VHH binders against Integrator complex subunit 15 (IntS15). Designs and how they scored, part 4

Target 1, 373 residues: Integrator complex subunit 15 (IntS15), of Drosophila melanogaster (Fruit fly) (q9vpf9)
Amino acid sequence: MSMSIDSNKLLLRKGDMKLDNYPTCAVEALTRLETLIASRNKQNMVMQIISEFIFLERTPKDGDVRKSQALPISQMNLFQEFQLIIALIEYFSRPGRDATRNAIFLSLFGSHLTPQRSKLLSRLISTAVSGSVAPLLSSAGTWMQQVGCKTPLSLEVAQNIVSDFISYSRKTPEQLKQLPMVGPHFAANFMVAVADLYLNEQRSPTLNPPPDALLDTITEWMMENPTLCQASQQPLVLPAGAIAMPFTTPLAGLLRWVVLAPLVSNRSAYSNLHLSLLRALQQLVSSGESTALPSQDLMQIVKSLQSYCARLAESKTDPQADAAYQKCMERFAQAVQIALSSNCITNQIQLLCLLESLPPHKLMKIVIEAHKK

## First folded at step 14 (VHH; from j1 with Y33W)

Design k4
Fold by ESMFold2, look of step 16:
Structure k4 (fold): chain B 373 residues (1-373), chain A 121 residues (1-121)
Amino acid sequence: as target 1 above (373 residues)
Amino acid sequence: QVQLQESGGGLVQAGGSLRLSCAASGRTFSSYWMGWYRQAPGKEREFVALIYSGGSTYYADSVKGRFTISRDNAKNTVYLQMNSLKPEDTAVYYCAATPGYLFYSEHFDYWGQGTQVTVSS
């Protein structure tokens, strides 16, 4: 620490003008960032060093001051991108302090993301899944929670994992099947993200089921790892004084899958997933907040059922005679009953009133009446 | 490098609603973490809400479910929608920003001038 921060930046610039210095200058920058991250008032400098020396970016120029919000422009070629991915895998594979690794990962990918950084992030995470690189996946899990599991960046990462390990493979790779054991926090956050991508009318005008292999994988994860949905509940390891974003449980999104699935699928895997979700709800240690089932998520399920019933009315089909609707409501009623008895639902009265708007179902009616006060 | 100006404060009765705005001028607004803080007379400034550059939000326990932070990057503006207001919400509300990768409750690079919110009967 004998050199000033300006001297360290000058030394890095002295090396980065020579292409033969890459990826060495990125590795040295990562080492220097460990020192700078300890100083909270250097975040702007950390971002500049990352942009210039790790991602080889330049600040875009504009003719309008108000439009200076443009993202940095990458000057990295494909070979340098590959070199960086390998260097990052090696860096994050080293033993070290979790708070430091997490802060480095967040400094690389937590803000100022260009399309090129986002693509590199997705490739990096897919490589870490393939290599079972536990320390990197732990940092990626922390990252996904901090930026939000349902934000566009997190969904892009989740989509790329589905593409890499499900869509382009006839057989789900063992490394993906083992993900809950290698990186349980990341696996839980990945489940939040993929649950949002499928059987979700907020994302698509049509209820699109998950690919069969993804459904089977998630179902096995839930059956074999009974505490997985709460893996993120452990405190995040971040630098002292940093605000940790709350975790998001995958329970609400996966419940939407199993409740809405009879509308689009007859696969028995949804029955196994439903059972696993009921068990998880019964075992849930509720804090009454971020571990609960937010009523807004459950209301989305009701809206999808209402839409389906409206289409049944157009075809003059009685919902009470529709086998798919009856199965949806059976699963939904079972989950709602358990969640109410476990104190897992926020804004309970509003949800119960909305459930009454659906065509009658015997079990659901009993559940509603038992809990209205 | 960012100048922040709050607006939308005023007097409102308990149970009412108010929407605060924070207009930003300067470079790279869309990459900034934005937050709201408040300070009641004779008390220390306290955290209210923050919004990550990518849109994730975090709230103080005292305002969860009642307040909503949002941002409009096209207008360089962050908002605080305050519902179900209580007399204890009376304070000067400040907008804050940082270009950093983490949000710390005690350190911010830029602050607004503040806007008064008063909640009475």
Scores: ipSAE 0.140, ipTM 0.623, lowest interface PAE 4.8, mean pLDDT 82
Fold by ESMFold2, look of step 14:
Order: sequence, then C-alpha cells, then structure tokens
Structure k4 (fold): chain B 373 residues (1-373), chain A 121 residues (1-121)
Amino acid sequence: as target 1 above (373 residues)
Amino acid sequence: QVQLQESGGGLVQAGGSLRLSCAASGRTFSSYWMGWYRQAPGKEREFVALIYSGGSTYYADSVKGRFTISRDNAKNTVYLQMNSLKPEDTAVYYCAATPGYLFYSEHFDYWGQGTQVTVSS
C-alpha cells in the first residue's frame, strides 16, 4: 500500500476526528503506521504523525519565544498522559511482529525527545516492569541498545527503575526480581546503565555505592541467570536493511563495582557478584567475543585506584599495608588475567602501562609480567 | 535545519593517515545520527561510517579496523580518523546527518559540501 503523508493524515482525521477522541487517535495512528514504519524515506513523516496524533505536540511557530531548532511543544494534560501510558501498554502487550514493534518503539522514543516524552517513557517502562509485559520490555531492550545504554535518556530510565522499585519500596518487588526471566535483554541493558550510575568517578566525584537492595538484586540476577550477560548478543530484530548497533555487556561496569567496592563497603554480596562476573567473563571469552572488557573501562578502574592511593599518601598510609587496596587489586588482577590470557582486551599496551603505575600487588605483578613478552 | 562543513582532506601516501572533521550547526547536534559517505569520480556515493546519537558506531566492511568515527558534542564536531589509507580510498568525503529513528546505509537527510581525499600509490 502506497500512502503519502497527506493521504494518511486525511484518513486518520476522517476516521478519528482530531483530538476529541483521545486516546483513540493515538491507537489508530499506531496501527496505521505499521505499513510506513520500515520505509527508508518516510521516517520524518512517521515522526510528524507521532508528534501530532500520539504525543499531541505542535511545532514552534514564528511567535514562539524559543529558538528555531526547538523541540515540539507538548499540549497533553496529565489525564491524557495517563491515557497514553495505558494505550501504549496495551499496544505493546501484543506478542509477535518483533521488527515492527521495535521500530515503532524506536520511532516514539529513539529521537526528538521532549522532557514530557522522556517522563512518559520512564513511566511506561516502570509500568511494564510492574506488569511483567514481556513484549514491551523486549522492545525497550532493543531501544536501549540502539540509543546507547549510557546516554542520559537510558540513565534516566534506569534511575527511575531504581527509584520506583528500590529507593521508594520497603522490599524489592517480585516483578523486579523476575526481570531477567521476563525481559532478559532489557535486564542486561539495565545493568549496563545502573553500573554506570554507581561507583563511577566519571559520574560523581565520590565513589557512591549502589543501594544495598539494588546490589543484592543484581547479585541474585547474576547468580541465578548465568547467561544473562549474553542476552544482549542475540541478533536485534529490526526492519530489513536497518543497521543494528553493537551490543554492550554489563561486565565491565559491574567489574568496576566489585573491584572498587572494598574502598567503601565490606558487603559479602560483592564477593558473590565478583565470582559470577568471572564465570560470565570466562564464558564470553571462550565464545570468542573480543569486546567483553574494553580497555578504556579497565583504565578507568586504574584511575580510581590511583586517586585512592593519592589520598593514602596524604594520610601517610602505605598502600601495600592497606587491606582495602589489596582486596581491590586481587579482584582486579583475577579479571584482567582472564581477559589478557585470551587476548580479549583492546589496546592492551596502554592498560599494562597504567597497571604498572599502581602500587605493587603480588598477583597483578604476575599478570603484568606474563604479558610483557 | 542543520548545516555541515567538512575539513581535513588532502593528499597522502598509501599507508598514511588523515583526520577529517565535520562542524555541525544546530542546537540538537547530540540527538542526530552522524555519518560519513564518500564518492569516487564516476561512482555512486557509498556509506563509510556512522555514529548514533547514543554514541554507538558502525562501519562499512571496506574500512573496518582502519577508520574510526567519533564525536565531540562540546564542539558540535564529528571526526573520521583514517589510518592505513589505500588508493581506493580516494574520493570526496561527505558528512551527513539524520534525525531519524532507524539508520539505513543509503539514506541521510542532511549533507555537507564534501572534502577531497587523494591517496597516492
């Protein structure tokens, strides 16, 4: 079926009557867009229809005070926002049509996000977690990979899940605990995002540990779901010819947690998480995946340890006598040993140079010497 | 409306390196897919490299491992580091941008004017 944007808008307006039948016009727009969504040259038309009939936005006009490249202006009230959430849950609850479903999710949330759309996305995903809506979570996982798990939007979604299910909950809901079973690709990508939020000096000047309940949840996920880090390796289902962006595993970020944790915590969950990460790393390395531990992420761990050692020097404390530092280095050396032995780290030379700059540790010295030729 | 301006082209020996830059005008640079294409004389324009608004990258098979695309959102600039250059890399290189939600190797919405890269044998 060949439809122009003018023909499609006429059909929608004729059948839906503009805005006086919300959310019905949004539901009709979603179903009508399925024939257009994969078209290479109709993406702007699809986004315009979504903006007008789904998000009820207007484009800025000559009299608007904002800049000419400003985002669309939302005209939804709070009740319409709630109605849209319900309609999207219903739409995305339908299993099957994976490529179409994923493309529609990306068209709603993959670009041009106003603050209102970002809020709606976070509420939508939290609602889908609470409802165990597997097809929606599958599309959200694809979305996170395509836009990048560490982008501000993905981090906002991850932070909202932490807020809704960890920070503002007296106990961790069963739906969050089951997330790896219901939406394994989304769970893996969520772990990439939350790993970036905590114990990460690129995000905060201090090493802020994750909330205890989040740590326990992630640790249980990794222990009970040994293939979870591989879930993002499944081929993305997108329209034919569309480029699938490369995956990211959560291993590097979670390794940073377990390596740096002794500096701020003694919780035993980090030991269990560390063991699970080593097993997952070995499995990925054995499969031949060369991007399991990007050297840039490992170098960031070194920089955090250097900063800690500088503070020890200010306190006139010997790093080799510091139990926390020695535990950090033991965990780090074990992971680096696996990665270097299989040649699964990019840019190994720079990493080895940085590792040599750290105060000595017995196992790490052995690992470095084994790879200096 | 996005305006794109390439720079950094020139003449280089085979095996050498060049770094192309693309300055973008516009408030929402970080929300766009940015890419590089090239066109040799008498041939069709072909895809080279892509960087998604989220930072993920993708490369044509002919340049994998030799070329690196990157972006600097503070300077509204996209870069293409070209190493191990070969005579078949000789072309006009175009910077491209799209606000779309899916990328296909044959479609972008905005194009620069191009910069010449010549690799001598």
Scores: ipSAE 0.417, ipTM 0.700, lowest interface PAE 1.6, mean pLDDT 83
Fold by ESMFold2 at other seeds, look of step 16:
Formats: C-alpha cells, structure tokens, sequence
Structure k4 (fold): chain B 373 residues (1-373), chain A 121 residues (1-121)
C-alpha cells in the first residue's frame, strides 16, 4: 500500500462506525478500541477515534480562541452526555482485564481534558460513588495516580465529590462512608487531594479548615480502615511496558491538618485523626517503609508555624504562652519522634535545622536532641 | 508534526547548575507527555525525566532530588533545571514528546536534535 497506516485506519473507521448512531457508536468504539488501547505506537489513532465517536468533538475552526493551541470542541447535547455516562458505567461494570479498563479510562480522561470532558468525568465518578461501582472506581484511582493527585484535574474531581456528597445540614451518604471498602485506591488518592485543598498555605494565604463533615468522614475512614493509607502502594495494573507514575501517601497532608488545626479550630475530631495518623505511621515503620514523611512536606508545616509566630510577634505575644502554638508543636513533635526513630524522614538533617528555628517547645527539644547527639 | 529544539547546554563546573529549555512548535503542546533523555559517548540513550500533560513528574533514580522538570504551556516550552551537577551527567540531552495517555520509556513520537552538557571536574 502507498497509504500510511493512519490513513488506512481512517478509511476502516468510517466504514466500521457510524457517527449518527449515538450512543451506539461510542459503545462500538470502546469495544473495537480494546485491541488497540495498549499499543504504544497507536495511541494517537485511539485518541482520534475517542474524540470523534465517543465525545463527538470537532477540530477548532477559525475564530476559536488560540486556534494553534485550542482543544477540540464538543458537540454533545445534554441527552447524549447522560447517555454516555450510562454507557461508561455499563462498560466499566462488565468483566474484563484490569489493564484494559485502566488504559480505556486513561485514554478517555488522561489527556485532551476539555471543559466538557472534565465535567463529564466528575459526573461519572460521582455516579460511580453513588452506585458503588468498584471496577470504575479502581480505574479512577489509577487515573488519579497517573495524572497526579495534587494536579488541577484531580483537585477538581475531589472538589466536586466534596460538593456532591458533603453537606453541612445532613448526614454524609452511606455510599461515601463505604468508599474505602469499595474503592480503597481511589479513596486514598482522594484523601491526598483534599488534604492539599485545606489548611495549606501553598493553596491559600489563609489557613482554611476542611468542612466539618469532610473532616468527620476522613477521621472515620482512618479509624475504621487501618491500611487505607497504604492502598496506593501496590503496583498499578497497566499495559505491559507502561510506566506507572509514583504514588503519593495521604499521611503528610493529613498530618499538616492535625498539626495546624489548633490555629483555626477546636474540633475534637482532629485529636482522633492525629491518633489514627500516629498509628498508621507506626504500622509503616514496623513494615519497613522509610519514605512515609518526606522532609520537604514536613518543612512546609514549619513554614506555616513560622508565619504564625511572626504574627504573634506583631501582637507582642510570646509563642510559649500561646496555647494554640503549644498544641501544634505537641502534635508535631509526636509525629516527628516516631518518624525519626524509624528513618521515615528523608533529608533528616535539613529538617532538624529547620525545627530548631521555631520557638522552643519542651517535647520537640527532646526529640531534636535525641537525634542530633 | 511537532518540532522540538533544545537550548541551554554548555560547560559547567562540578557542583554547578544549568537550565535546559525545549521549545516546541506545531501541534497543541499542552496535551503531550514531554521528557528528557541523555546519551553519553559510547553509551545507550537513557531516560532522565518526564512531565505529564497534567503536570505530574517522574525522574530516573540517578537524578532525583537534583533535577527538576517543568513546563510552560503558554510558551510551549519544557525546562530541565539541573543542580548539583556531576561529571557523570556529561551527555547530549534530548527533548522528546508523545501525545499519548500512557508513557512508554522506549517510544516517543518526536525528538529534538540534542544539546551538549559537559561537567568538568
């Protein structure tokens, strides 16, 4: 043949699938793509088929914003969006290879994430949580690890789950409470994302606590599911040769919540969460895990405490007399003590130097001295 | 067709720093996996760093903590900040790209011409 393989596939695609039979063409595309989805040299063709037949997208036309940089434009109506969500729930609920389902999920939502695809992804995941659709949630967990739990894509999904399921005026739905049992990998990655959204001065100049119902839900998850923080450590199931992106533990971000919480809250749930985090950290120590608390994450906690102490100095308040600061330091010292005694902290010397820069605290001083002598 | 052009290579003393740039032209840059590879004389090309279209990163063990990959989608540019350079880092550094949803270390669709980095003792 004189034609390239991509040209030959385009001819076959038009003969094999009819665009005007929605959602049938999306279902047919998903089935036919299973033989192509894992190939490293066919990914562009897979993405073109998905764009044309699943998301019904067109190439940008003249007058579209940033024509050379523009993403495809969706032409789906609201009824077709609903039909696609139902079709995807059914597709992911069928028996099949985990690597194939994960690759399909990544091909749909791992690149070219238009505003329409992002909206549909959030609705799909919320529907899967409500329906306890374990295979889909497993693929969503893999997706979140591959795109990164703290990236805008993952944070948007996490925010939408909070919006959909967390209410000030009513009890948290049972399906969200059961998420660690139904989709533990997704639940762990969700915790990484929400931990990054709250009590985090990298995200907001103000220390904004999580909603009370979210805090209570996370605390209950941690207390009732002792291995949840380890759920992302198992190898990802991906097509042969595909590179798994590194996992991220929720421990560091949740520790930041409990250490900084006394600055903005007196809720007792933070004490329960703190105890659960200490137990989880000890379990990692006993299992030989040494990287649960990267020193850079701990140093961000120190920066927030330094900022608070600077504000105390402006009001001429001694940090040793400030009850909130003392409680922050007590919790922090307890966690650092466990992590240092078991080499769970990277770059230990840099962390110890930074801890010495904080106003003195009795327990933290003991911890520092024990590991510098 | 995406075209990639590296710049910023040069000679630097051990312990020093250098920042490589990779300018991309053609298709939409923001949807691509972007990576850096290097090849020392007489050795196979080896993976250095990867940045996903969504922004997450992955590094070879030999450069973790010393190198940082980043991207600026508005400028269609990927950067490799190289700190604490060692003579072993001496190589031609290549920028690479793929539009995929999965990353395979042996397969990229587009490659640059390379830029030389030399680290003297």
Amino acid sequence: as target 1 above (373 residues)
Amino acid sequence: QVQLQESGGGLVQAGGSLRLSCAASGRTFSSYWMGWYRQAPGKEREFVALIYSGGSTYYADSVKGRFTISRDNAKNTVYLQMNSLKPEDTAVYYCAATPGYLFYSEHFDYWGQGTQVTVSS
Scores: ipSAE 0.520, ipTM 0.776, lowest interface PAE 1.1, mean pLDDT 84

Design k4
Fold by ESMFold2 at other seeds, look of step 14:
Structure k4 (fold): chain B 373 residues (1-373), chain A 121 residues (1-121)
Amino acid sequence: as target 1 above (373 residues)
Amino acid sequence: QVQLQESGGGLVQAGGSLRLSCAASGRTFSSYWMGWYRQAPGKEREFVALIYSGGSTYYADSVKGRFTISRDNAKNTVYLQMNSLKPEDTAVYYCAATPGYLFYSEHFDYWGQGTQVTVSS
């Protein structure tokens, strides 16, 4: 079922707004959108206004190389892009209702992302991190959950932050270290995204560890902010009737880091992170929250361990004598024990069967036997 | 304008599986939220599943764990894999699309003609 309001479309026609007064026309468009954004049947009109007057885009014409399925074509120059970033920082810093700010952020970046919009989004968020702009980061956290923390959009943002604040920085900036205090929901969702980028065989044929400075930063975040993993579970503030997409906890991805790390690293930071993750799991169990460790994510860890053991077999190495494998299993068993004891895992029988298929480990064997029925 | 055409419906026994397809034509398929709805005789249309252009999914509680929505942007097609089917899943299934930035269960811009799924006991 579709609804449109033709009288409102006439007020928003291209001919009724002036484009030559940039960024003023973008600021005016944002103001007008506040009255339209709550209407469930005006989303297409809102996106047309955003495309034309905020991002200065045109629809493809017959003279374009590809017309079908083509994204709008940006006509912004570099100075206008900078002006827009400043205007958006100012807009999101103003007092206002969270539902309105979140809806505006989603209308700008939640659909129809051109390469130019994606570039602007990454620069906007990095600027907000550098400036500790809490209201914008709150909207970015909501945005990450709505589009999905592990989708290409979110991963690009996360990679940009790693690039800006970790890879091309001599010392991790204070603003990144303070991100859990300024934007806890965004920090939690950023952790989901970076956890997916590293030590993940679904993303890379090799188990690539995170940069040392990123690992140290996340470890410190977890140790200093014990409730950070619960920040993703707060109810989203969206316009009435909008469906909130499900949250994703960073616990599962970070557990994969600490369990698989002995295969590629001896850094002691992983031991500290592991302890913090066990404490976070215990807190979640005590709070009675929803499933924190989906069995699907745990099964992916099992598959990576199976792959490693297959390589050991090719090298005629006994997994029970392999110190790295034994350390992986020790950490895994400790986490699985807590998760099973709390009934925080769906499809436990399938997980237990997969765990039994791994080369034996003393603690894991005890955990399996305690929960086998 | 986006045109949506469902296929893959039919009759199955309880516990069986079906895979529905929805072929989309027109511009900007890769930017659309795609979804499935269903309507049983004498009942209101009911949300089933949703997939964002980037791959994030959302399911109604009644189908969670049994149904899987997916998309292939190269083929402009969205799929609904339905496993462990129950007689209560009997309905006409509709493919839906919206270019919107928020998902509202009561509103999609484009709808297909529907495909019948019947699950016998």
Scores: ipSAE 0.437, ipTM 0.742, lowest interface PAE 1.6, mean pLDDT 84

## First folded at step 16 (VHH)

Design n4 (from k4 with F103V)
Fold by ESMFold2 at other seeds, look of step 16:
Structure n4 (fold): chain B 373 residues (1-373), chain A 121 residues (1-121)
Amino acid sequence: as target 1 above (373 residues)
Amino acid sequence: QVQLQESGGGLVQAGGSLRLSCAASGRTFSSYWMGWYRQAPGKEREFVALIYSGGSTYYADSVKGRFTISRDNAKNTVYLQMNSLKPEDTAVYYCAATPGYLVYSEHFDYWGQGTQVTVSS
């Protein structure tokens, strides 16, 4: 084994016991953590063990600290990263819902991450999707709910899945198509994240549609898995006393796709997705569950339509004569009608007032009048 | 390691609003879970609201829909917007922070001094 100067320095920092011992020291650390992971008073010690023995990081020293360099410094090489990914896949292949497994996943990836940890997380999750590793994907689903599906970490993971399985693939792999069956909670949270990445003016000044293969995949998921949007509603398994963060459904974000799509696309897949969303909204009532659609998300759709109508006015086009706008409003009215009838929308009065500000549409006018007062 | 200072408390009529602020000192604010707790005289300290470093929020049932927690990492500040206040909301409100991967409702590593909120009937 021919070690470089940097490898020798790393081994000396960790003592002679660690010579030739990676990834074994990471596996041993994971085992040691199982007795510590749920202790509310030992989280700092857990994070130090993870940093030193799993991610091979050192603390910054005097004179090399800058605001952007406040995080630990990684000394892991590419071979060690590969070894760690294999070890983590093996560790997280334990079956069932396991509070210990979920807590360890959160201890590795639930805080602000170094660039190296973020890269490793994305690669780990993509590997788990490729291998259909259900217990790992269950922990990743819990992780995404706890950190938030629309946070930078979650969006980075979602973008990497799109890159790995959609953008750089000739055909959508069977493992991605099977994701709702293998990891339904993760699949639902992934849909929340990707819905935020596309056709969303808060993320981009232009309405960028999702790649065709992603749209087709999401549409098939929704058609073939009627309860997928409810998968996040199952209780999280966490250590006793730990706070479970609230779930999010993908309904509002996907509704934005189908309502705004006529502005940028004529693909018929959006019609199939729209039908699936209407079905999902109806099922919330029939299942006896009360799920609120945040009116703020629906108001963002209105704002995008208002912006489009302002551009039509600039070009002297009547919105009532614009085929794209009329199609947007038809889909929006149908969804709002069902959601209002099933009491799925919070702050209905605020939404109705905002809908009245849009150029008139026949069905939407009927929907507003039916629920006004 | 982190020092927390609340402000914005005071006396308000029932149905009114107040906005609490918590200024944090230290380089690690953006990586902390931040929360608000309250304690009325003779009662146990109770959880009010929590915000993850990335922005996800969680509320006690008693304040859900009326209170909003938010953070501004550029200003190292967390806020609690309190609307539709009731006399039962009268308490000392504490800002809290923890640098962890799990949050427990009874435990935070750092606490502020508290700010009094009084809601008159």
Scores: ipSAE 0.535, ipTM 0.773, lowest interface PAE 1.1, mean pLDDT 83
Fold by ESMFold2, look of step 17:
Structure n4 (fold): chain B 373 residues (1-373), chain A 121 residues (1-121)
Amino acid sequence: as target 1 above (373 residues)
Amino acid sequence: QVQLQESGGGLVQAGGSLRLSCAASGRTFSSYWMGWYRQAPGKEREFVALIYSGGSTYYADSVKGRFTISRDNAKNTVYLQMNSLKPEDTAVYYCAATPGYLVYSEHFDYWGQGTQVTVSS
């Protein structure tokens, strides 16, 4: 009991935060934050310390017409940004103190999301993947769940990983291959994000398949890590009383890949991924609050198939004679059958009615009839 | 620092729809977590919906699929679209905001005055 809450109210002096003290002032600020971070009534003080001493930001001038929407202005040069990345890697390399570490990560990147902070976050996470920095990746997983795996910032992080480790390499780096072992929660959330980026008509008017190396990597992750999709279902470790945002599993998005893939690709990896998804569905434990396959995500798959069938009708092609459509429906029916048997689908009546709107498929018809009686 | 003013409440028949608005004043609205809570007479205030500054959302089970929270950062406004209204949705609806990096139930920094929603059978 030697320290009081008020002894930590001190702001670092402006002179202590001069550019010549960087990154030392950021490291000192991180140490100070550990005594403040879990306090409900100190969040504004924490954010001020972070803005002023870690990100070297100043308050925007009053001359801006949109003052109420103004974000702090970064004063960091390129070398200071590099120094900060190194300091944060060192800080977050320390294992343990999960609630404190997660709260610090959220205080840095969970609010006040300037363009400069978002770029630093992407570089930090890519560096942590390269270095296999497990405690940092654990905190990044928590962060991604709290801000949402499909939000623009999370998708930006996912796109940067694809760019850094897939698009610019002849061979997928070992560090990316090991991500499920090093940071399983982050790997699961990364899969949610990349699943949303590809083979998704909500994001693009065309069904754009994932890069081959990304598909191969995700497929190997799923085959080698049978419980990976369940990594997001573990309770978040946050300070007492904090609201944990709901988890999102990658199952629905990856199912969309394997079901829609016959429309755009002949890659055999989709068959292996499909098998892994069926096994994951069989092993899944559902909860009363959410399930692994929200019906809205499955209805999105139906809508994409409806759109494809409408295009077949324009070309006067019978969907029942179309090999690609039949393969899509075979995979979809197998997954729906298992998911219903495992009680993994919410609002199944609405989904079953929507499935009936598709051109008939033998297995799907059997599945629908078995669950409407 | 932030002032919140709800509007859009009123009387509606069961099965109808209402759209609540919450106008916010002050700096950095775009960085805030925004939420809706409601309180029926003689009952405890209950969580309805939460939206992150980046757009991710979370709903109470009692309103999932019927209510939609959204935000317009250009207008400093958060909305609650309420469809398929039931008499049990009758309550005063409160807008809440926090700039923090963690959200604690009913420990939001700023609260509005509330707007009455009444759903007649």
Scores: ipSAE 0.555, ipTM 0.789, lowest interface PAE 1.0, mean pLDDT 84

Design n5
Fold by ESMFold2, look of step 17:
Structure n5 (fold): chain B 373 residues (1-373), chain A 119 residues (1-119)
Amino acid sequence: as target 1 above (373 residues)
Amino acid sequence: QLQLVESGGGLVQAGGSLRLSCTASGRTYWMGWFRQGPGKEREFVALIYSSGGSTYYADSVKGRFTISRDNAKNTLYLQMNSLKSEDTAVYYCAATPGYLFYSEHFDYWGKGTRVTVSS
């Protein structure tokens, strides 16, 4: 269970780097990390070099005992943070192997993500989006898949992009509109993350719609880039022996948006997005895998519809006469039919039983009956 | 030194369920389950990040096994349902404070707990 001591540790000593020459020491550290990562057995040294020479961190002092938060102490000022962002953009823009860039990015941001590192990561990615820095965005896409698109790490990055490019901008910048062309894997993973943030009762007690500009941007992305969801399925480029984490498609989360949207909005963009999602679902099914609509995600939609119908019952409103509910069910039935026809749903019997619990809808009833026997 | 202690293994009939537990003596960022069946190499089963939000499963167990984590107790769980004879293996808990892209990043391993699935 213990890590073995490597025979070349003395030749790759971290003490060779000059801490007082920032950002030069960070650039030297990055080049040294390529060699150390290739050796695979120098993980502890890699983490120490990253902490000390790249992020300028020190271990907590003895008099500060917090068992739940043993975080390193940042020594970096704002100017050094800016210098590091520029150095990282330049480093990731250099010619080189994708596997090496991805390994470095994951080493920097895949673990030990202090509040300071998280802020720097978000600023780095926003800078890369603004600069259309394709190699860095490619590594960020790989990172997002490896740490999970719906984890706090990824959601923070997604929230900061929405803040920087949607909430605090009068006009959606061209660089964000072009993101699917510059960094398609990152754009797909960003969609997974933001889809989780809105119209999602697991994250908020009410159904909060996405900002109008975000909805319009994602709708345009899907309409103009019909294979964008396939970018989430591309094989990861990682060094040999690395554990590749499975991809997540944005289809399920965006389907939740379009199915639940009639409960809170009448914007026509949701109809366009729905059509694009149906086309994307058909393309993923015909391309020969993977599971496009996990049953757990679809059951979450059912739970939100059940809650809405309970409110209709409280006000003595007939669900069959409620235009919003009927529109939700029409969109839902269309997507479920495509997914069931190709057997792309695990545990489909559980889903079908749960769908029967909803007030009846003509198309959905046809879909259920066609697949119950 | 981080120590990992598994429990919950045993004999179970096909179609049955077991819940494995693993207690860690210190802070970890990634924890997971691996298994080694008779005559096979150790293989990945499931992985979870410290926040509990990201879970990943091998295709052979997807939908049947559920990994979960109680970070306050430093305890990892594996709920195994619909067990098959091919699930017979020694199950190992593993943890790493390191980064995610190599199996060598799991520097800490438990001694293992045996699961036997009979027909």
Scores: ipSAE 0.005, ipTM 0.400, lowest interface PAE 10.0, mean pLDDT 81
Fold by ESMFold2 at other seeds, look of step 17:
Structure n5 (fold): chain B 373 residues (1-373), chain A 119 residues (1-119)
Amino acid sequence: as target 1 above (373 residues)
Amino acid sequence: QLQLVESGGGLVQAGGSLRLSCTASGRTYWMGWFRQGPGKEREFVALIYSSGGSTYYADSVKGRFTISRDNAKNTLYLQMNSLKSEDTAVYYCAATPGYLFYSEHFDYWGKGTRVTVSS
């Protein structure tokens, strides 16, 4: 009998919503979703309410097989998009349980996103950064971890933050500089995502460095917030029995930046970032963290160095005489030494063999020999 | 209706390896592997997001099993290494378009493939 009552209540709540009274119907929908999500067996109704009343999407009409399998059709105009963003900021700023806010955020943005929903998410998060809206940024951090920091969803958010706060500003806003203090989990996951966007041959055929202002901002974050890379290691606040996705550290991606940077840049900020990363690695060692640098990520760095050395060979240039290569190897050796000494690398024998394939470097040679046998 | 077809099950000695595959007939988002051992309830093994992003493993298989996905072929894989007799089960492929908080939110299931680990 409870199932019959719940079904009628859901239908009545949809019928009570005033769809043409936007954004009021979205606010009412958000309030009603809190009880529906707690029921667990109402996922299809939750998704229908979100699509119809929050994102103003129309399902394809019956009779068209392609339309029945197609994505929902968005009918939201720009003004309604702005109204929704404001309504969501207000909703997530209300006092309430963290697990509930996180469940709502994941229900809105944790599934397959249409291009419109993805655009709205990016605008919402940028607005929350500008407003220092800590509860929303906390939910966004949980969201990034749950969907994956390197997925297209998370990378679009990271790209839009770079665009909004770095590319279209002469001076990095204070709100972005304060992000590690306002939303440390989100800041850490943003670093994972943005590290993947630059100096990464898996993502671009060339080694494109990050914008100078972004590099400076990340460097200052790391210098001023020594435990930032550990922020995602805190247990996620999700409804009881939920599956929490694993933590991802920004250390590996940022190490790739500082090791490969001499190939494309002479900015001193990379030296400062490198020192901050070495400090972060040492702090993880002292805390007993066992896997800070997966060997697969380090092997990606080796592959990029191998490609560079192959180009040097084609131009008859000796890698041992190439200042950029020597600087890359100095930074890499320092990080690898700390990680190996602390067992912070998985599958280290494979990594050591691959490191030996690179043209010799004095410090790296010492590090390899110390750990080969 | 989405169809999930598992393959790759069989007999293997303890300490051995086996690779399971699951081919989907349409688009899927979150996919995962579950298993049901003799006389046991079905239990979660691993899951992966549709873009090949985040992965998650049950504690009992972490470090030994690897989930992966080829989105172009709509195929999910489970590489099982260092197999133990406790891994003997029917393995099911599952998929959902929604967010995942609980295992009961998987809407689509395969028929299963049997894995037997002898000692």
Scores: ipSAE 0.016, ipTM 0.539, lowest interface PAE 7.4, mean pLDDT 82

